# VHH binders against Outer membrane protein assembly factor BamB (bamB): the designs that were tried, part 46

Target 1, 360 residues: Outer membrane protein assembly factor BamB (bamB), of Alkalilimnicola ehrlichii (q0a984)
Amino acid sequence: CGGARELPDLSDVGDGVATETLWTASTGSGSASSAYALVPAVEGGRVYAADSNGRVTAWDAESGERLWRVDTGRELAAGPGAGGGLVLVGARDGRLLALDAENGEERWVSGLSSEILAVPQIARNIVVARSGDGRVYGLDGLTGRRLWIHDRSVPVLTLRGSSSPVVVGNRVVVGQDNGRLVTLNLQDGEVIWEAPVSIPRGRSDLERMVDLHADPLVFRGVAYAQAYQGELAAVGMGDGRERWSRDIPGHTGMAADSRQLYVVDDQSRLWALDRNNGATVWRQDRLQGLRLTAPVVIGGHLVLADEEGYLNWIAPDNGDLVGRDRHGRQPIQRPPVPDGDVLYLLSADGRLAALRLVED
Below, E stands for the ipSAE of ESMFold2; O stands for the ipSAE of OpenDDE; V2 stands for 0.75 times the mean of E and O plus 0.25 times the DockQ between their complexes.

## First folded at step 22 (VHH; framework vhh_7qbe_3)

Design r6 (from q7 with D28E R102P S103D; at its last look DockQ between E and O 0.01; V2 from the best seeds 0.00; counts 0 for: pae E 20.7 > 2, placed apart)
Fold by OpenDDE, look of step 22:
Structure r6 (fold): chain B 360 residues (1-360), chain A 118 residues (1-118)
Amino acid sequence: as target 1 above (360 residues)
Amino acid sequence: QLQLVESGGGLVQAGGSLRLSCTASGSEYYMGWFRQGPGKEREFVASISGSGGDTYYADSVKGRFTISRDNAKNTLYLQMNSLKSEDTAVYYCAAGEWFYSPDDYDYWGKGTRVTVSS
């Protein structure tokens, strides 16, 4: 009997931040499931997006002109990742597809062990993909041949969906369902270090769920990871040692600037923490009850999208909700993607918008 | 794009000291020193975190070399004491998100030559 969730009254929030719509486009049917990791990718002056019905489209980032569209014939659940001249999309049936970034032609298809619910990555001619069963794959970017596999046992109960691997340099950072953060060598998949972020506690499988569902964030030599029903931790990238931890459970995502780490907890409260020691700078509680996307830093603001189709604009210094503007009536389930002063926003119905931030 | 410029290299006698500097504009990145001797592969020397709180050294230089940084001056330093002939190399400054492997660093200087004479 899911009682109608009471939404916060935010009618008093003004228009403190202005956006200009540069262009809009349709990706197709959008995403049928919130568990799907369908997000726009920006690479090389182009925007790529996929819908759940298997269509992948490329646009000119500036003009919004459609460059190409292909139908893969598969239910897509993740992507695209873009880089190295490739557009990567993952399917529900466990197939990873690499498309040519220039014209959308299929280059190769690789089969993984389960559904792909994390955004594939590419760096240095290596594709990094994660399947729903927790396995991480290194694949040859040219051929799709498997180079290495990192396999960890997945707990009996896990959240549907997987955090996307983060590739920085020659390292792959992976948040695991068992509450551990691992760093792998990009070339051979060997474990460089592994750190516990949250330890499973309790008697039941439900209580012991501590999935690192939120994508890890790597910022200036520190990896930040947040566990469902667990802790938030900062881990040094060099040695895998914990720098600090906070009892701030969450599964939405994180962002950072030079001063602060921004996190959303399981109650949809937004926290600003000192990036170096984890101390609370401010907490914003007005957005409670909303399903929020991960925070995004753009210009001098934070922005979070919500299920009602709004962009929520937060002042980073004090956490004030300074603006709220609506972009359609459909839920926004994925964070806006920043590129300079432009945000690319994908709604659940498949509407893609390029928005320019206008700062006074 | 971060530009790294090394300085301070030169000729020094065994047992002597030398201080290297690397100018890096505005970065809280991990920074490190690497060196490449004649006929040898490039090897890790030392690394320091963005805040300067964490330092790492190769075993071969531990206790003799000290890495430090002044973020206000955008400068990385390597104090080299008790220099040995085997320390002869071109020393490179690097910056990245972490310190572990040369391949992990995104930015490199052109290097400065250090020659230790017996």
Scores: ipSAE 0.034, ipTM 0.445, lowest interface PAE 5.1, mean pLDDT 89
Fold by ESMFold2, look of step 22:
Structure r6 (fold): chain B 360 residues (1-360), chain A 118 residues (1-118)
Amino acid sequence: as target 1 above (360 residues)
Amino acid sequence: QLQLVESGGGLVQAGGSLRLSCTASGSEYYMGWFRQGPGKEREFVASISGSGGDTYYADSVKGRFTISRDNAKNTLYLQMNSLKSEDTAVYYCAAGEWFYSPDDYDYWGKGTRVTVSS
């Protein structure tokens, strides 16, 4: 006989920030694995989502009207990414699929070297995708032809799942599973700079894991990266030089506003740090023990979803847990997606909800 | 809700072998083994993905211990070879629904004692 992980007692916390449900929909069967990066995409007045069983669906973002639905016939593990008239999904078998955003028709399929567990991106007609073995591909958005591949040595032990690349201007920022942050030229995949974030340490393969598993965050000229069992670092986008670092390991993710960086650590504590020097402004400990999503800044609030289907609302100025409200019983595995005053939630069972923040 | 039951512990001489098993009452979780020696903190031993394809080991047991699972029987195994006195501990089975990290386990068994005599 045994017990479950201890969850915090939050029964004294009242309702969260008031929201109005605009619509709900089903994406299908949901996600087969928490390692999958199945996230809704909001683009051009539409919402796109995929399930593990191969279904990809588009809805009108305002009304929730289903615009199209296709069955790709593959187990999908990442996406969608949306842009440039495409909806991009990655399959567990290494196939990257590009669908026509208007009607869901397959435009092309390209094979990568291993499973795709990171959300594909597109900018300037170049698709950027990362395979589970750590390779990063640039593909022509029109044809799916490989334009470049960035390769690196594979560590002995890596976490299942991959951080998603971030495209900023003509640069691609990648958190690598060897603890390094790399920035590539979008057009040809050549390294612009590479920065160490963490160095493997310890006696076991587990202790030496330094994957940059949380998606990197680029905000106002700074790249932030967090190692699974290492450091959180701020790196200048222009020169690749470290601005500061903190011993705050984690894998969940980050958000920022003009003043502060918000980071979830490996104990599910939420930190607010001064963006310029990394100094702690506050820390919220009451959510320890919960599996949280990365924080999201919306409407003057900070929100994190959790494994029990709650939205946890945090005051950005002081870290107070101002309320909690539940949106189903299923885990919310990936951060809610903000679009203006609307928040899109996807639960593990494939339920999609659009919520509007309601002001007093 | 998930119940984990370990078995297979016992007394063994150094250099000997022992196989631990852990039965689960539920679906295929990310699973692992941890241990706690006398007066020590609980430490990681080995873990295995839900599909069984990815395995991880602490350096102290690498090459000597093998983790495996039989999902048809909902059973996790730890084959322990070339046992040393420092392997003496209570061994715990653990499982989690989410596997962003091997230390992110939700469910724990009561443990089974392994004693290695010199």
Scores: ipSAE 0.000, ipTM 0.122, lowest interface PAE 20.7, mean pLDDT 84
ESMFold2 (binder alone), look of step 22: mean pLDDT 79; pTM 0.810

Design r7 (from r1 with G50W S51D G52S; at its last look DockQ between E and O 0.63; V2 from the best seeds 0.00; counts 0 for: pae E 13.3 > 2, unsure alone 63.9 < 65)
Fold by OpenDDE, look of step 22:
Structure r7 (fold): chain B 360 residues (1-360), chain A 118 residues (1-118)
Amino acid sequence: as target 1 above (360 residues)
Amino acid sequence: QLQLVESGGGLVQAGGSLRLSCTASGSDYYMGWFRQGPGKEREFVASISWDSGDTYYADSVKGRFTISRDNAKNTLYLQMNSLKSEDTAVYYCAKGEWFYSRDDYDYWGKGTRVTVSS
């Protein structure tokens, strides 16, 4: 979408929220493409990050001390996922790499059918990966051997990039490009249930695009999925039945707390919905025109990053923009990653920052 | 680290009642009871959403058993009425993200034995 957007005037926004920079680091060259899913991962008191030139780095989460850095020699487009003693990264050439979390040594490499643009996941010694052609793989965490594959046809036209699978318990939740949400058994890849979130409508292939591009969100037994040019739906994890739906199209992402679901629509408006029934609690329109990241709940606040390098702080109760603080001049294309009261922020230029939320 | 501790099991006559308790630590989304009889596989008995309070039952116990929670005490209960010999089993408390199947629960208690005599 190449049109010159008029940026909103947010000069009147105060400093209601403060952050303390704990440490900063460089991941390398950053991300070459906005379609890449390069995000920091936090696991076991460590932060892992990758750049598009193939460098993977581990830091101590508290001190920011670099523990190890390796060069994979591949153009990386997704990851890292971290867990089970592994750091997982996906490459543009379809290779999935598993690195030792302790020292960065390559444990195994597996070839998928196409480029990897979704963050690989790991649970119960099973690696879940998604390739650009829509296939989902279950791999043995120890060897990288393929255990199962879930294959669905991908529409002719789709948004570049794929939503990351979400692993909860023994289930894998996947948003598909055809507007359907599917839950798979983690062990064997069998479909437990599949639910339509949005049905393609229109005459042209472009109009019929209803990709679940936003990562699905699973929160307290409910899966939330949002379709590009489509609907937002809440689906019960147990039975795959729709609980409610709203005509709120989007592709950015979602977050939730005990009361509300937070979603960004295709116009960069932020919605708070009752998570149980989908009723609108509030809508924030001041951030229109900005490319926003997915919302993140941290402490008593909601935060979204934008293309100008700002963190936008929202009051969850009423949607007020209570603060806006800048962290560099480079775009922030990936959501901040929360860990307790700390946010890990990765800028497009590869700068990684650990920020502590300062609450009065 | 979540720990589940069951209590309340014992010997009861057919037609009698028994109340099981499970003490949980931490935040729970779904809590459930499972049972394993002699020579049988572990089977679902009942589940409750810790958040909404919605309850689910196996067909074999529907109308006889009631699952409930006390959030203040972090305790799960199973009231078992009209007990039958077929209800003889070790009963397990479990915690998971949803109620769907045994494999979806990540935390288990050690179990409490219920014996129903004819």
Scores: ipSAE 0.134, ipTM 0.640, lowest interface PAE 2.9, mean pLDDT 90
Fold by ESMFold2, look of step 22:
Structure r7 (fold): chain B 360 residues (1-360), chain A 118 residues (1-118)
Amino acid sequence: as target 1 above (360 residues)
Amino acid sequence: QLQLVESGGGLVQAGGSLRLSCTASGSDYYMGWFRQGPGKEREFVASISWDSGDTYYADSVKGRFTISRDNAKNTLYLQMNSLKSEDTAVYYCAKGEWFYSRDDYDYWGKGTRVTVSS
């Protein structure tokens, strides 16, 4: 009874979904902390990744050929973000680095007010970055000059990890540590709307934590946000009004398709909800107890990676666990990255793999 | 690859009606209509949310134009009634992730010309 977390017995689950390895590579030494958001970026036929020791690498997405590698000299904790000819990485010392996507040359560096644990974004030549103190910055993509700052007081006690901003059109969606979801104008940082998702409850600072720690998800005009110890809510992007909410706390993350929202709760159960009204379609409990990544929709399948190095394949229509395959024994701590029928996996030790789903 | 194909433009007398159509390849998007008169900037006309069906109209067309969609045919419609000479423009179908302004739309059709005479 004591001492150890109870893990599920999944030994009866077969291999299920077939994949072929296109290539593998090393990003370096991997991640120094599970709180770091070091996630591969796929852009313009290239894959970019960073390790916590300061290395940033680019590969050809098709062949896996290393195109360049640079050493930034800083402990990196977030990124890369890619776009607009830039590769963006955030450092633990608060420096946001913009590298030339072609050759890795440093284009500019900007200092933010605190550590960067959220993946930087770029759209319309504006870089959006969030520091650990909750501030959100808009920076000029060519120069790194600050265009605007959005500042909001944060609770005294908050989770160290930060959700990443989501840029959609001319809007920036941010999940805040106070349980609110805010949408900012990309050009000037002014609030378009703000919506409460969860309200702090309980007597201690720990009990009252309602951080929107999972990355917000914007899908077809709806923003979805999940609070650490609170609610899951769907909010209309046009007016900031709640469409529905559910008592499904968690911090791992979400995915959606045209019909359903997929959410991991704080017990590692996977829920499929009707995207329009929040009604439960199915729930998969067999992974309970495992440390999972956010779900990913790829090729008509749903996949979650876990702490033991497995990919767990789920049928989207009914929630059946249809296969498990192992890609080393190291944890996979961040969601695999889909690009078409290719899935990019990054393990905690810095191994990067490109897998293609094999059609049967 | 998404393609937007407009049709239904033409010459019509003031007070008349036209229906514009826009067929899109692909799925699940916000769609809208914009127009550009001679020597003017493109302006918003109407939009519709593909999933919720919420509609939005510019004040200049409210009560006269109706936007609608047929999800089975992936077709967007703009019914234009009580047409006025100021409605003369090239009408563009547009698609994006959100509907608030022209900056929220990333894909555009080639346009269909509407000319209102008399």
Scores: ipSAE 0.000, ipTM 0.316, lowest interface PAE 13.3, mean pLDDT 84
ESMFold2 (binder alone), look of step 22: mean pLDDT 77; pTM 0.788

Design r8 (from r1 with S101R R102S; at its last look DockQ between E and O 0.01; V2 from the best seeds 0.00; counts 0 for: pae E 17.0 > 2, placed apart)
Fold by OpenDDE, look of step 22:
Structure r8 (fold): chain B 360 residues (1-360), chain A 118 residues (1-118)
Amino acid sequence: as target 1 above (360 residues)
Amino acid sequence: QLQLVESGGGLVQAGGSLRLSCTASGSDYYMGWFRQGPGKEREFVASISGSGGDTYYADSVKGRFTISRDNAKNTLYLQMNSLKSEDTAVYYCAKGEWFYRSDDYDYWGKGTRVTVSS
């Protein structure tokens, strides 16, 4: 597995935040690859999760009772996305499957041009999927028929995996491998605006890599995008104009609250920035060396999971690491999914846990 | 498929220096050095970003080893100074998407042996 490296000493971290385990379940197997985008989905009082061996399961979110489980017979690499009465999962072979959310029955299967490593989305009876070759598809939610394709060539060098499209209203926000953020019309796939987040620079293909690998974040009319080896930018959703940019490269992910944008850089440093102007509020360096998930805002805290199986709890005001609680010994490769005061946590071994945040 | 070829290994006395090189037959990416000593697990040594702007070192080699790259020549380097017996290992060049663990790297060289004598 992973080579040995020195991890940060975090033994002095207190227990300022606690979680209560509500229930646990097994998804089957874990993820075969860290590049896979297998994450729990919460919709309609249910939790959906998929394993790499092709099993998709639904649980009651409150009780943890298993409602249904199906075997798709495919190696799954993305999903599920849930909405519109569907559970969407993507396979390594480029097949996108739509399952009935109520009973898990297959509704339709659609073939994309390459492996699916981004979480499929659904809104307004349109499924939005992204294949590994950078193409974005709009599909009919009922039939799986292709409605539109957005095709942009990918650079010679790119990170494996794709940021998941974000659907907001009638817009699809896509971070591209060429360092550009694009907004598409959900209905017909037409480009509404495209903004450069990071411009490729240098003579070599390596230097020119500026993939928007991190999922874009849309928060209150602003799209935030972060480039690998590139810039972090805030772009107005209305007109596609850049509001501010910072030289904070990253590929992990972002979160935001009313005041601050939280980002992880390529060195696993956590930044809090003023959401309006990009000014640094604080930086937390203690988690360097750990493979972190994207930050998640829940309650009055920020939480990041790591490869050691810990939830790292950060005070949003000053960046203090106020708590660290372990949930198994397996890596947590996907960010916890918040729903109210509950976190759904998926470990690399396929263990799913529902955790309630206990704040004193 | 990308091929990585290490060179520069050999026998050196404690306190001596070696420079390892790694050439890629294809497009380079995030690059790193790992090593595996006798009876030990493969361990991280150093990594460097595509642009060369970011470098990481294991604590055990920090201050003694320097990782660098020449993208125009598709070559990765590891300058090893003040070598110790504990540095004896097969050194592997790796190309990957992340700079952390070995499983973050997709391509590996066959390795070059470094032996540090007392």
Scores: ipSAE 0.000, ipTM 0.230, lowest interface PAE 14.5, mean pLDDT 89
Fold by ESMFold2, look of step 22:
Structure r8 (fold): chain B 360 residues (1-360), chain A 118 residues (1-118)
Amino acid sequence: as target 1 above (360 residues)
Amino acid sequence: QLQLVESGGGLVQAGGSLRLSCTASGSDYYMGWFRQGPGKEREFVASISGSGGDTYYADSVKGRFTISRDNAKNTLYLQMNSLKSEDTAVYYCAKGEWFYRSDDYDYWGKGTRVTVSS
């Protein structure tokens, strides 16, 4: 019975921050696995989403009008990424597909060396994608031609490369399966710097897993990375030097505002840390036992979705659980996507909802 | 939406002062000043955080130049004192996620020329 979870008693928590449902839609059959990174993309007044069965759909962000839907014929496991007139999706068979953002027609397809479980990115006409074997590719956005590959040896036991690269300016930040954070030049894939975040420790292969599984977060010149069974570190983007570290392992993800870094640990406790020195401001323990998404900052509020379809609202200043609102009974497995005062939720069964915060 | 417009350049005698301005609207990103002298590559001068609390300067300008911002007016400033002939350059305002290299910045102004005569 060592694997059973005791769910928290949250029956005393009210309804939380008021929202207005702008529209709902179906993406199709949803996600076949919680390991898939099927996350809505919001770009240029449109929302894009994919299901596991190969469908990719675009909607008008304001009205929810379906603009197009295509069937790629492939099992999709990552994306969409959107930008540069493209919608990018990654398949379990290692195919990276670039679709025309206007009409969903295939522009190109490129084969990577293994499955794609990380959201592809695009900046400056360069597509950045990571395959499950840990390789990172730079591809020409117009043609899909490979421009560069970055390859490092992976550990014997790894969570696969499920964390997504982060593209900032002319840099690509990658959390590696060996516990290191690397920053690559976007144009040629050459290493700018590499920083240790966590070092494998312990006797068994399982105890030694230090994958940087959560997506890195780059905020105001600092890269934050969290190891699966190791440290959370803040690293200066300019010099690759550690600014601080904490023993807060986890794999779910992070968010930041001007003052604080918000991190979910491996027990589903939510930490607020001073983002400049790593000192604990508060910790919210009431959600322990729930499967949470990464936190999201929207409209001066902090929210996390969970496996039961709730949004859990947290006060940023003190960590109080302000309220819980249910949006269906299906799990929300990926963080809600903020755009201004609108929050996009995608449930595991493919239900997409656009919610606007109601001003009080 | 975001537009960077520099002003305040001109001809000044060595030892003199100028204040450069850059108007920008929108985001709470790092902003900075770069310069490109005759026959040289563009180099970093100074940067400032969105809040204005964190500043950084190239060694060549420390103690002589002061970067500041007025977020209510969406304006970035560079106060340039004790100017030297080596400060002659086109000065660019920039906005981005990082502050050392020119390719870390996403948005650039057109530049304003500063000429320091001996």
Scores: ipSAE 0.000, ipTM 0.227, lowest interface PAE 17.0, mean pLDDT 84
ESMFold2 (binder alone), look of step 22: mean pLDDT 78; pTM 0.791

